# Miniprotein binders against q53ft3, part 1

Scores and structures below are computed, not measured.

Target 1, 195 residues: q53ft3
Amino acid sequence: MFGCLVAGRLVQTAAQQVAEDKFVFDLPDYESINHVVVFMLGTIPFPEGMGGSVYFSYPDSNGMPVWQLLGFVTNGKPSAIFKISGLKSGEGSQHPFGAMNIVRTPSVAQIGISVELLDSMAQQTPVGNAAVSSVDSFTQFTQKMLDNFYNFASSFAVSQAQMTPSPSEMFIPANVVLKWYENFQRRLAQNPLFW
Unless a header shows other numbers, all headers, positions and changes below count from the first letter of the chain.
F, E and O stand for the ipSAE by ESMFold2-Fast, ESMFold2 and OpenDDE, each averaged over both directions (binder to target, target to binder). V2 = 0.75 x the mean of E and O + 0.25 x the DockQ between their complexes.
[cut] stands for letters that were removed.

## First folded at step 1 (miniprotein)

Design F2L (at its last look DockQ between E and O 0.03; V2 from the best seeds 0.00; counts 0 for: pae E 15.1 > 1.5, pTM E .780 < .8, placed apart)
Fold by OpenDDE base, look of step 2:
Structure F2L (fold): chain B 195 residues (1-195), chain A 94 residues (1-94)
Amino acid sequence: as target 1 above (195 residues)
Amino acid sequence: MKVEIRIEFKTDDPEELLRAFLKALWELILEARKLGAKVIYTITIEGDTLEIRITIEGLSEELKEEVAKELAEKAKELAEKYGVKVEIEIRIKE
């Protein structure tokens, strides 16, 4: 139902479902992360009148999880970008994830999504600095992330002459990556919330 | 051998600086690939900060220091050209 994207990292599409209405992504080495994108996969919409509250959890100095509400995703707003780099010293907020015995290594944070009633979500106040609110900001961030990915992928580019046969490895033509990039940009331009 | 380099620029125009850096980096990538090395890099722009992390794997012991130095020099040259501050961290692993 949900995906999580960090610039420079592989997209996560397999959230751990910790409850019927709760999903969690692990973010290793979270201290190096500035922004995270949470998005709906488009396979299953929220039920009518429901959306997702997005939380960030990081270990405090004692190793205890500190949860903060970042914002929301809904059928009408199926993706959101959150800045998490400034949250490392924030105060914890109430969260629906309870005392999850999440064996956390000190370097691993979590993104939690709780499916909740829209009416209930409206009463919650996200942490002030987390939401990247404007469509323009989202577009700019996404474009930067796309550029990062393209650059990352291009670093693996080799000519046919440079290829060493490796039957165990799969190769993707650079043109495929470029086409993907172009298609993604086109879709983004048409609808910034296409995912 | 693995070389990791983190380059951090402070700039009001990170996109322009990034384009310039990538142009220089691309030449190095091509060279490294010819040598059979794997190059991975990530880019982060946050406010006035441009961060580039580069990892090069599969280099010989002799080349790891040279590559690190070359990357650092390129970063410094760009910093000077654009009049910005740069911080560079290099880690060489066996």
Scores: ipSAE 0.005, ipTM 0.168, lowest interface PAE 11.5, mean pLDDT 76
Fold by ESMFold2, look of step 2:
Structure F2L (fold): chain B 195 residues (1-195), chain A 94 residues (1-94)
Amino acid sequence: as target 1 above (195 residues)
Amino acid sequence: MKVEIRIEFKTDDPEELLRAFLKALWELILEARKLGAKVIYTITIEGDTLEIRITIEGLSEELKEEVAKELAEKAKELAEKYGVKVEIEIRIKE
């Protein structure tokens, strides 16, 4: 069994099983969603040689479902983060003023999971920019950004003797920046996804 | 007195190598800064070239040299691990 998480919403753990090998989660108000997390609950693994292809479905201008492959979930990669914000365009309009091609009021999108052979999944190509990097890569990126900010802020450090008085300006003591840096690093080590 | 270290890698994946370098040396740099040292590094990525410039001030002369050696040794270790070329320049300024 599978789970589906969107930031700011309750976790969905009761997928609709629409076939022996197909599971669906509904995403109401999908136009406000940028990312979804799909994961295995851990109680039931995929059969050997099989995995899950993860799809995003939205209705086209005629209300017909359009399915796009986001990526994969396997026993070796039991969770993944997918970006869906770039996939929510309706039928294409090459008109310079696309307002006349507004299809209708928003409807519910779906996340579909299809259990398939791993060899069959290797022949599939996900929509670009749908998969997000692993937690380890996220942590490393975050550490780089943290240090880059500290280097930037530190490059403006001055002694009190170097300061030009400016009574209308606000100042932050350098120790505040250092304490924030230390606290951020501690929180990142505790939970890489805290921010 | 300050120490300047320039490390240049030639690599197919400069972002991965940068992440490995910073992760491996993060605690060393944090400890130096907590002792009141001014540690600044500048990162430049252009094509297959990753350049890291590190400046250290506010430690004793002996500690500055020791930190510079550890940074250089780690850069060489990563270059060997990733099978890439590295150039290292260390300058001590009064």
Scores: ipSAE 0.000, ipTM 0.118, lowest interface PAE 15.1, mean pLDDT 68
ESMFold2 (binder alone), alone request of step 1: mean pLDDT 77; pTM 0.731
ESMFold2 (binder alone), look of step 2: mean pLDDT 76; pTM 0.730

Design F2a
Amino acid sequence: MKVEIRFKTDDPEAFLKALWELILRARKLGAKVIYVIRGDTLEITIEGLSEEVKKELAEKAEELAKKYGVEVEIEIEEGSE
ESMFold2 (binder alone), alone request of step 1: mean pLDDT 68; pTM 0.589

Design F3a
Amino acid sequence: MKVVIVFESDDPEAFMKALWKLILEARKLGARVIYTIEGDTLVITVEGLSEEVKKELAEKAKELAKKYGVKVEIVIGDSPEELKKIAEELLKKARELAE
ESMFold2 (binder alone), alone request of step 1: mean pLDDT 67; pTM 0.566

Design F3b
Amino acid sequence: MRILIIFETDDPELFLRALFELILRARELGAKVTFTVRNGELVIVIEGVDEELRKKLAEEAKKLAEELGIEVKFVISDDPEEAKRLAEEILKELLEKAKS
ESMFold2 (binder alone), alone request of step 1: mean pLDDT 63; pTM 0.493

Design F3c
Amino acid sequence: MKVIIVFEGDDPLAFLQALFRLIIEARRLGAKVTYTVEGNKLVITVEGLPEEVLKELAEEAKKLAEKFGVEVKIVIESPEELKKIAEELLKKAREEAE
ESMFold2 (binder alone), alone request of step 1: mean pLDDT 68; pTM 0.547

Design F4a
Amino acid sequence: MKVEIEFETDDPELFEEALRKLIELAEKLGAEVEYEIKGDTLRITIKGLSEEVRLKLAWEAILLARKYGVKVIYTIREGSD
ESMFold2 (binder alone), alone request of step 1: mean pLDDT 73; pTM 0.668

Design F5a
Amino acid sequence: MKVVIVFESDDPEAFMKALWKLILEARKLGARVVYTIEGDTLVIVVEGLSEEVKKELAEKAKELAKKYGVKVVIVIGDSPEELAKELEEALEKLKELGDPELVKELAEYLEKLAERLKE
ESMFold2 (binder alone), alone request of step 1: mean pLDDT 77; pTM 0.677

Design F5b
Amino acid sequence: MRILIIFETDDPELFLRALFELILRARELGAKVTFTVRNGELVIVIEGVDEELRKKLAEEAKKLAEELGIEVVFVITGDSPEEIAKKLEEALEEAKKKGNPEEVERLAEYLKELAKKLK
ESMFold2 (binder alone), alone request of step 1: mean pLDDT 77; pTM 0.628

Design F6a
Amino acid sequence: SPEELKKIAEELLKEAEKLGAVVIVFETDDPELFEEALRKLIELAEKLGAEVEYTIKGDTLVITIKGLSEEVRLKLAWEAILLARKYGVKVIYTIRE
ESMFold2 (binder alone), alone request of step 1: mean pLDDT 63; pTM 0.528

Design T7a (at its last look DockQ between E and O 0.03; V2 from the best seeds 0.00; counts 0 for: pae O 14.4 > 1.5, pTM E .754 < .8, placed apart)
Fold by OpenDDE base, look of step 2:
Structure T7a (fold): chain B 195 residues (1-195), chain A 92 residues (1-92)
Amino acid sequence: as target 1 above (195 residues)
Amino acid sequence: KVEIRIEVEKDGEKYKFEFEADSPEEAEEIIEKLKEFLEELKPDEVRLTVEADSPEEALRLAWLLILLFRRLGFKRVTITIRGNKVTIRAEK
C-alpha cells in the first residue's frame, strides 16, 4: 500500500505491517537522511473517509524511540516529502504505534504510517519543521514515472545503424536503461525495502 | 540555507514539492533526487525555484537541472534570476 523513498537509496515498497492499519519502514543510517518521501503505491486506496498519518521514529540517547508526526497522505494527496534532518533532536509526540518491540539498532529510524479517519487527522498537528510536499500517488507516480522514463528513453532509442555520428554527445545504450529498470522492478518486487 | 521548490505538471495533474537544505551539499543531493524524479515522471511542465545565499549558488544548483531539462525534451526553458532566487520554467 505504501512506499518510502530516501535520496540516494533504493525505494522501499515493503512496509512491515505491524497492525491492520499500521505500517512501518526501517531507515538505516537515519542520521544521514535529510528527506523522506512517503507515497501510496496506488494498488490499494484508502477507504472512504480515511488517510494515513505519517510518523518518524528515532532512538534517543537511551535507545528509546522518539516518535514525531510528520504529516499525512491521502487519496487526494498520495505522496509527501518530509524533512527529517532537523527532527533528530526534537521532542516526542503521541503516536499510535504503542510499545512496539522494535529491535532497533542505534542507527536505525522508522517511518510509521497509521491509517486513520480524516476527521481525526485534521485534529493532529505535525511537527512544524517537517516540510511537506504533496505528491498524489507516488507509486502511481513512481511507476508512471518509471514507465514514463522508460517510454521516454525508449522513444529516443535508435539502432546503431540509425545513429548519426555526434561526437559531442554521449549515448547510453538502451539495454542499460532496460536492465536498470528490470533490476529496479525486481528489487521492488522482492524487497520493496531494498534501498 | 537553500530552499528548493518544484512544481510539476503531468497529464493535467499538478504536484508541488518544497525542500530545505542546510548546506549546498545537501541541496545537491536533493537536486540529484529531483533529477531522478523528473526523469521518471517526465512531466509536461516544470517550475523549479532555488533560493540560496547568493544568486551564484542558486544558479549553480539550478543549472544542475537545466541539462536534464534539455535531455527530457523540454523545448522552452526560461531562467529567471531575482536576487538570490533562481526560477526555471521548462515546458514541452
Scores: ipSAE 0.000, ipTM 0.148, lowest interface PAE 14.4, mean pLDDT 76
Fold by ESMFold2, look of step 2:
Structure T7a (fold): chain B 195 residues (1-195), chain A 92 residues (1-92)
Amino acid sequence: as target 1 above (195 residues)
Amino acid sequence: KVEIRIEVEKDGEKYKFEFEADSPEEAEEIIEKLKEFLEELKPDEVRLTVEADSPEEALRLAWLLILLFRRLGFKRVTITIRGNKVTIRAEK
């Protein structure tokens, strides 16, 4: 019903069903994992009115599981990417797996999927990262966009000897882009909201 | 509402994912996570389609993705823009 993919590893498509409504994927050597993609295989959808709450579990220093809600997958949003690299030292959250007898090893984490009512899922808050919508955040975003645009445009730079003759095409000299970039950066430093 | 469909190929295996965002902020978060995931995966080929509620939003999201594809070292990047739909194909 579900798949779990970690970069550099084989996709897992055979979740361990630990209850009628609970599925688990083992993640050996979990400390090397930064992102996990959880997705529905498309063969068996959730029943109407239901979806999947996705949890990450890792063993604490005593070998006891710590569970954190990552987010959700549903028939309407069948894939989700979760960043787990920052979660391995946090406190646990409420979770539906606490009554289950799950055998653990110190080096194995788990992705748990609990099939639940959509109304129940809507009341849950995942552990997550959020961008701050402040003036500093706006300044950082605009600077990042400017850097990305300049670097992208510069990757297309060619010498005059490398240019393909094409009268129907329009070209912009790289120095024009550089001058615009430098002027924009200077003005952004003076007034982050000038544009 | 933003729909993002992506097909990646790595070592002859293909993976298809569909993401749906209810807001522009959610779409940007998905794209940022996709960027980080693809940097780890290092795929051989990516086909990406972004469909948004407006051509302006689709183009904005596509530019963010193009910068990602450049960092992944793709030699051939093809971009097709039609209204509110942007298709990107990147090959090594």
Scores: ipSAE 0.011, ipTM 0.546, lowest interface PAE 9.4, mean pLDDT 71
ESMFold2 (binder alone), alone request of step 1: mean pLDDT 77; pTM 0.722
ESMFold2 (binder alone), look of step 2: mean pLDDT 77; pTM 0.721

## First folded at step 3 (miniprotein)

Design H4c (at its last look DockQ between E and O 0.05; V2 from the best seeds 0.00; counts 0 for: pae E 21.7 > 1.5, pTM E .329 < .8, other shape alone 10.203 > 2.5, unsure alone 59.215 < 70, placed apart)
Fold by ESMFold2, look of step 3:
Structure H4c (fold): chain B 195 residues (1-195), chain A 106 residues (1-106)
Amino acid sequence: as target 1 above (195 residues)
Amino acid sequence: TPEQIDKMLERIKELAEKLEKQVRSLGDPELKELAIELMFAAWLIRFKVRKAHGNPEVKELIEELRQAAYEILRDLLEMGSPEMDEAIKKFEDLIDKLQKHIEKLK
């Protein structure tokens, strides 16, 4: 029905069905995860007028589940990437999952998918900017942003001999910008979801 | 050129989507999982092909990803579906053509 993918891990395709319209994936060692990809396997599309609300759940300090809405998956958008690195101590949100409490597994979180009417989903507000476009679109945008920033900063480059003394002005050596650019490109190439 | 690489990446994405659709019709859970991994590998290959222009370490990673995708495709061929065999062969031919193109850009 649904798949769940984390970079560097095997894909999960066997969601636990916890209700007629609700599915769950376990995420062990969730504190090391920055992004999660949720997608449809394509065997059963959503019924007309319906889609999937995607939630992230983690245990709080007392082991009680905290649920937060990440975003949506639909027949028209059958895969989506969600950022979870900033959510692990965040504010809970209204959710359709009951008081499901998985006793004391502080290293395991869950991704929940609830099949709902599209009209109902339109009234929901995801936490922060959790939804991210496809991996290819994110990588493409990030690469263009990097190139644009480097070209812009480089257009102001001057040598030390060309500098007029400006004691009230703060300056950054051009090689620092280049080193940052090269390091970021390397990190992005290893894992498009590293951030 | 970068435009040629972009065109090939879009074609790879389209072929991966067609392969997923064919695998869906078979209904095999193990085959579905393998197709999903192949789709993710194709997405990574598309990203890495763009990056290989400027990073030697990425070129080695692309070869490792290609080998892994090739082993997945060979496993799919052992399942004996005529429609899958044709789609997988087209995917392999496209990967081989992409690699030759990347070498030319060296």
Scores: ipSAE 0.000, ipTM 0.082, lowest interface PAE 21.7, mean pLDDT 61
Fold by OpenDDE base, look of step 3:
Order: structure tokens, then C-alpha cells, then sequence
Structure H4c (fold): chain B 195 residues (1-195), chain A 106 residues (1-106)
């Protein structure tokens, strides 16, 4: 039902089902992890009116688990990216996983997914800054793409005096590219999904 | 030229294949870079085809291909989307279709 992805690691598609409505992924060497992606595999949807609350658990200095609500996944939002690097000093929150008899090593954290009613999920407050906006990520990616293109194109820019005659080639003035870039950035800023 | 378009199409195909492989091994930092390259290749081919042939059908296919590339990119950012594989497949199908059309224009 669920998958878990950490950058640079193999995708996990086999969650440990600890209850009918609870799933857990182990995250070894969690201290090196900045972001975690939790997603639905698409094989089994949430039942109607239900979604998944996503929790992060790490051992504190005493080896006791600290649970924090990261956010949610739903049929409408089947994947989410969470930043966990800044949570290591956070306070624990209430969680539905209880005392799990999971042998925890100090270097292993867990992602827990609890299938819950959407109405109940709406009343919960995730820890601050854990959820990464897909829109923001997209905007950032698009901006990087545009910058990459502009830099690439600009690297080939030559003055009229530097141009070598090539009748078989078409030339576009650099100012046209720049104007396009500026216009695109403006539109992107207004609506990241304008295209 | 048609030859240049063919070369670009081949490059797009290669990138798509690489992207597919990396999508299977999700988490590769090069994945985004490949996606960017794919988008730019699609953009470039649009210009080349548009200039060389002006065929409305080809233009439409290129636009669809571009759109598919964007969808893949979006899905990569929203990693784990079941639509990712579908988008990749769609992209590949469009490339193949485009290639066939380009061949007819030779």
C-alpha cells in the first residue's frame, strides 16, 4: 500500500504492518537523512473518507522513541515529501503507535503511517516545517531549470563582430532570449502552473 | 534538417530510457538533471521542426511531448506518483509517433 524513499537509497515498498491500520518503515542511519518521501503504491487506495497520518520516530538521548506528526497522505495527495533533518531536537507528539515491540537501535528511525479518518486528520497539527510544499518544490525546480537554460544559452553568446558567417544556421538575438526568460519568470511567479 | 531532427529524437529517446532506469532507482540526484535535459531537448526539437517543416501535426506532437516531459518532472518532484510510469510510457509513445511522422517528411 505504501512506499518510502530516501534520496540515495533503495525505495522501500514493503512496510511492516504492525496493525490493521498501521504501517512502519525502518530508516537506518537516520541522522544522515534530510528528506523522506512517503507515497502510495497505487495498488490499494484508502477507504472512502480515510487517509494516512505520517509520523516520524527517532530515539532520544536515552534511547526512548520520540514520535512527531509530519503530515498526511490521501487518495487526492498520494505522495508527500517531509524534511526530517531539523526535527531531531523536536518535542514528541501524541501518536497512535503505542509501545511497539520493535528493536530499535540508536541509529534507526521509523516512519509510521496510521490510516485514519480524514475528519480526524484535519484536527491534527503537524510539526512545523516538516511538510515540503510540492508547489514550492516545483517552482524551485523550474527556476533552476530556467537558470540552467539561460546560463547555457548565454555561454554561446557572441557579438555581431564575433559572428562567423554560417548561412546554414539561424541566429536568435540574446535580448530575445533574455526577454523570454524574464517574461517566463514573471508568469511563473504569478502562477507556477501557468504552462 | 531532418537529419538533425532525427539526432535530436534519438537523444530524447536515450534520455527517456535513462530517466526510466533512474526512476526505478529513485533518489539519484542526476534524475532532475536528466529531466531538465529532456525538457530542453523537447524544446529544441520543437523549434527545429517548427522552422523546418511547419507541419501542424508534427507541431502538435511536439507540444504533447513537451507536456509529457513536464508531467514527468512534476511527478519526479512528487515522487511515488503512480502516474510517473504512465507519463514515461506516454512520452516514449509520443517520441515513437513523432519519429514516424518525421520519417514521412523525408
Amino acid sequence: as target 1 above (195 residues)
Amino acid sequence: TPEQIDKMLERIKELAEKLEKQVRSLGDPELKELAIELMFAAWLIRFKVRKAHGNPEVKELIEELRQAAYEILRDLLEMGSPEMDEAIKKFEDLIDKLQKHIEKLK
Scores: ipSAE 0.005, ipTM 0.159, lowest interface PAE 12.5, mean pLDDT 70
ESMFold2 (binder alone), look of step 3: mean pLDDT 59; pTM 0.460

Design H4d (at its last look DockQ between E and O 0.03; V2 from the best seeds 0.00; counts 0 for: pae E 12.1 > 1.5, pTM E .277 < .8, other shape alone 9.117 > 2.5, unsure alone 57.146 < 70, SAP 101.906 > 70, placed apart)
Fold by ESMFold2, look of step 3:
Structure H4d (fold): chain B 195 residues (1-195), chain A 106 residues (1-106)
Amino acid sequence: as target 1 above (195 residues)
Amino acid sequence: TPEQIQEMLEKIYEALKELREQVRSLGDPELERALLRIKFRAIWLELMVKIAHGNPEVERLIELLEYAIEMAAERLEKMGSPEMDEAIKKFEDLIDKLQKHIEKLK
């Protein structure tokens, strides 16, 4: 139902289901992780009226888990990027995972996803500013990459039309790229967090 | 791992640079197109690792971007060798920007 991606690691798509409404991903060597992406696989949506609260857990100096609310994923917002590097010594949050009896090493953190009512999620406040910096950086990256790709592809399409004039078929790729560029740029301008 | 992906990109980039100079002197655009496709796929792999699966709009945009890159590579085969050098330089700049952005996200 869920996926978890850490930069430079394999995508995890097989969450450990620890309860009917609770899913967990292990993050070994969590000290080296700055960002985590949590997303819906798209095969099983949340039930109507429900969504997912996303938590980060790390062991304290005594090996006890400390859980913090990162944010949310829903059918309408099926992915989110969270910055966790600033959370590794923070205060714990109210959380639904309780005292789970999961055997773990001191260097393993966890991402927990709890399926909850949307009304309940609306009253929760994520700790820290984990998502803000990651979203801004990702938006800048995608915008610069899109501009660079558009300029390259458009230059090639114009050169092709000048060399060998063909009816409409030579312009189809440029038309597709142009439409994609305009739609994606418009989406980012309307909502930098649209993913 | 990100180190493995970046190391692979650097090796492919240097090999493409050396082979591009040889292919340009021979005028073999199909080999140069194949090397560009390998470079595009290496960049695509890094982007796919960074971009979340499961969002239909993002997945559709990624698929369309891959299609557009393949179409651009096919059109490069019809260009002369000097124009291919300029196109390859633009892709080198793109890769350098992507690597810098990936490093900032770490």
Scores: ipSAE 0.000, ipTM 0.160, lowest interface PAE 12.1, mean pLDDT 54
Fold by OpenDDE base, look of step 3:
Structure H4d (fold): chain B 195 residues (1-195), chain A 106 residues (1-106)
Amino acid sequence: as target 1 above (195 residues)
Amino acid sequence: TPEQIQEMLEKIYEALKELREQVRSLGDPELERALLRIKFRAIWLELMVKIAHGNPEVERLIELLEYAIEMAAERLEKMGSPEMDEAIKKFEDLIDKLQKHIEKLK
């Protein structure tokens, strides 16, 4: 049902099913891992109204597991990238995995996926640094930057009647900037990664 | 010449395309953000070629936009992949070189 991928490592497609609704991947040498990809294999979808809450577990200095909610996967979003580097200083969150007899090897972390109601998932708050920006986030960022630039440039716009003669200066019509902006918006709308 | 600048821009875009494929294969969102920063700089250079032609006001806008992009990138970029840092730096160097060339043509 689920796969787990760490860059530079073999893909894991066999999760340990620890309960009917809970799956676990082991991540050896977790301290060297920056990002983890969790994805659905496409063989079995979530039941209607269900999704997966993705948790990360690592041993603390005492060897006790610290669980943190990374984010979610759903039928509509069947894959996600999570940053797990830097989470070592995070506080543990409530998790559904209970006292799992996890072989507590100090160098092994775990990715846990819990199948839960979408409504319940909506009430959960992932750790702030784990969510990787989606393509949509990049698009939104790009749009904000473009809007900022356009607004800034437009704030200096004057009519020809308002222009003070300055023979040493060149002027660009505002419509040139506008046309460029419109063309860029069109390209961005067609393909956010057109570059 | 403007044609030479355009050719350099095309080379940058082709190189960016290759880098994008590599970055996607790594699945590192920070590298994707770095690519976005470089993309913005390249787009800006394209704009410069088209409209700047020695206009001091446009140059000021360019500088401000670059600064805004850098600030945004720094805020977004918390971690870089050491493996890709060198490649990113090479692109930034190319952009800087191109910018200097444009400045000389003014």
Scores: ipSAE 0.011, ipTM 0.180, lowest interface PAE 9.4, mean pLDDT 72
ESMFold2 (binder alone), look of step 3: mean pLDDT 57; pTM 0.404

## First folded at step 4 (miniprotein)

Design F2o
Amino acid sequence: MEVEIRIEFKTDDPERLKLAFKFALLRLIWQAKLLGAKVEYKIEIKGDTLEIEITIEGLSEELKEKVAKYLAERAKELAERYGVKVEIEIKIEE
ESMFold2 (binder alone), alone request of step 4: mean pLDDT 75; pTM 0.706

Design F2p (at its last look DockQ between E and O 0.02; V2 from the best seeds 0.00; counts 0 for: pae E 14.8 > 1.5, pTM E .729 < .8, placed apart)
Fold by ESMFold2, look of step 5:
Structure F2p (fold): chain B 195 residues (1-195), chain A 94 residues (1-94)
Amino acid sequence: as target 1 above (195 residues)
Amino acid sequence: MEVEIRIEFKTDDPEELKEAFEYALERLIERAERLGAKVEYKIEIKGDTLEIEITIEGLSERLKKLVAKFLALRAKWLAKLYGVKVEIEIKIEE
């Protein structure tokens, strides 16, 4: 039902189902991970009116699991990117995994996905510093920033007939900026995570 | 991991060119620091040579490469405006 991707690692598609409505992925060597992508495989959608709350659990000196809400995935937004580097030291929140006793290795963190009602998910607040976005949102963010850069640089462009002779002012031919912009857009469209 | 950029201008008037490049650098650095980068630079005049060394930390590897490309473009632009030669070296330490 779900996949979990970390840059530089193989995609995990075999979640451990720990309950009828709860799924877990192991994240070994979690200290080297800054972001994780959680997504739906597309084989089994959420039931109507339901979605997935995504939690992170890190190893600590205590045996009791501590889960932090990262955010959500839904049929309408089937992938999301979560930042976990800022969560390696933090407070737990209320979570649906309850008293589930999951054996853990000291260096292995976990991603938990709990299938819940959309109305229940709307009442939950993700922990701070869990900056989340879908892969589409990263692409859109980058496109917006490239557009803003192009508009900014173009505000200084002049035609050669309008150029003022001023050595203290610098001018950029618009084609140079446009060529760079187009090349960057093509690479981003082919691989949103090329950076 | 850091990126180091070395820029050398050959010019009869290194002081004028130094001031022009410093002005552009300060604006770039302010924007980079708002993104959480640490940018350090050193500018030296050795006879008819203006040497600039720039070190960038605190951005992703790809963003550091993009900033380095923008700095190289700026240096080439200044060299064209002032009619001087420029040499640019970019080093990425692994």
Scores: ipSAE 0.000, ipTM 0.083, lowest interface PAE 14.8, mean pLDDT 67
Fold by OpenDDE base, look of step 5:
Structure F2p (fold): chain B 195 residues (1-195), chain A 94 residues (1-94)
Amino acid sequence: as target 1 above (195 residues)
Amino acid sequence: MEVEIRIEFKTDDPEELKEAFEYALERLIERAERLGAKVEYKIEIKGDTLEIEITIEGLSERLKKLVAKFLALRAKWLAKLYGVKVEIEIKIEE
């Protein structure tokens, strides 16, 4: 039903179902993680009127789990990207996983998904700086890349009329396209989730 | 001059990967067409292999090459995400 993705790691498609309506992914070495993508696999949709509240849990200084609401996934918003790097010192919030005895390793954080009513989800407030994108990760990547290319290239475009007495054609310097490509590659190499 | 991109994924779940790639590809095609490209594609599942063939016509040679590279990057990204192997071939035909 759910997938979890960390850049540079294999996708996780097998969540631990800890309850009928609760799923958990383990995130080892969580200190090195900046972003997490949570998405629906598309195999099983949420029931009508339901969605998923996405929580992040990390061990506090005492080794106790601290849960924070990151955001939501729904049938209409089947994926979301969350920045978790800045949450490691945050305060815990009310969470549906508190009563569950989930075996934890001190060095392992967790992503928890709780299937809840949409109306209930609307009353919850995620931590402010966690949500990066609520759009499908695959779509978002493509759109951002294409938009970035188009916007960059078009900003340097000149009309044929500006070059020669012919208004029907626009020209973009080839070097502009090359520069965009190089810059995009560099950024992607630095951070695969820079978009 | 046309550019042909052939992408092959080896995966245990080709349907899932197909859906993910196809959806993104459709959006890419829409953008490319707005730039004056004609893009045709075929997606086939053969056993544990997802095969994608994309043909790009129109645009300048450099832009077609760029779009091809763009698609290749997307394929590599998906392969990395899903932990699968991908083979990519870009063919330029005059």
Scores: ipSAE 0.006, ipTM 0.173, lowest interface PAE 10.3, mean pLDDT 79
ESMFold2 (binder alone), alone request of step 4: mean pLDDT 76; pTM 0.719
ESMFold2 (binder alone), look of step 5: mean pLDDT 76; pTM 0.713

Design F5c
Amino acid sequence: MKVVIVFESDDPLAFKFALLRLIWQAKLLGAKVVYTIEGDTLVIVVEGLSEEVKKYLAERAKELAERYGVKVVIVIGDSPEELAKELEEALEKLKELGDPELVKKLAEELEKLAERLKE
ESMFold2 (binder alone), alone request of step 4: mean pLDDT 70; pTM 0.556

Design H4e
Amino acid sequence: TPEQIDKMLERIKELAEKLEKQVRSLGDPEELKELAIELMFAAWLIRFKVRKAHGNPEEVKELIEELRQAAYEILRDLLEMGSPEEMDEAIKKFEDLIDKLQKHIEKLK
ESMFold2 (binder alone), alone request of step 4: mean pLDDT 54; pTM 0.364

Design L3a
Amino acid sequence: DPEEIKKEILELMFKIWRVRFLLRKLGNPEARKKIAELLYKVLELIREFLETGDPSLIEKAEEILEKADELFDKAEEMLEK
ESMFold2 (binder alone), alone request of step 4: mean pLDDT 74; pTM 0.663

Design L3b
Amino acid sequence: DPEEIKEEIRELREKVYEVLRLLRELGNPEAALKIMFLLWRVRFLIRKFLKTGDPSLIEKAEEILEKADELFDKAEEMLEK
ESMFold2 (binder alone), alone request of step 4: mean pLDDT 68; pTM 0.548

Design L3c
Amino acid sequence: DPEEILKEIAELFRKIWEVLELLFKLGNPEALEKIMELLYKVRELILEFLKTGDPSLIEKAKEILKKADELFDKAKEMLEK
ESMFold2 (binder alone), alone request of step 4: mean pLDDT 70; pTM 0.582

Design L4a
Amino acid sequence: DPEEIKEEIRELREKVYEVLRLLRELGNPEAARAIMFLLWAVRFLIRKFLKTGDPELIKLAEELLKIAEELFELAKLGNPEAAEKILEKLREAAEKIREELKE
ESMFold2 (binder alone), alone request of step 4: mean pLDDT 73; pTM 0.689

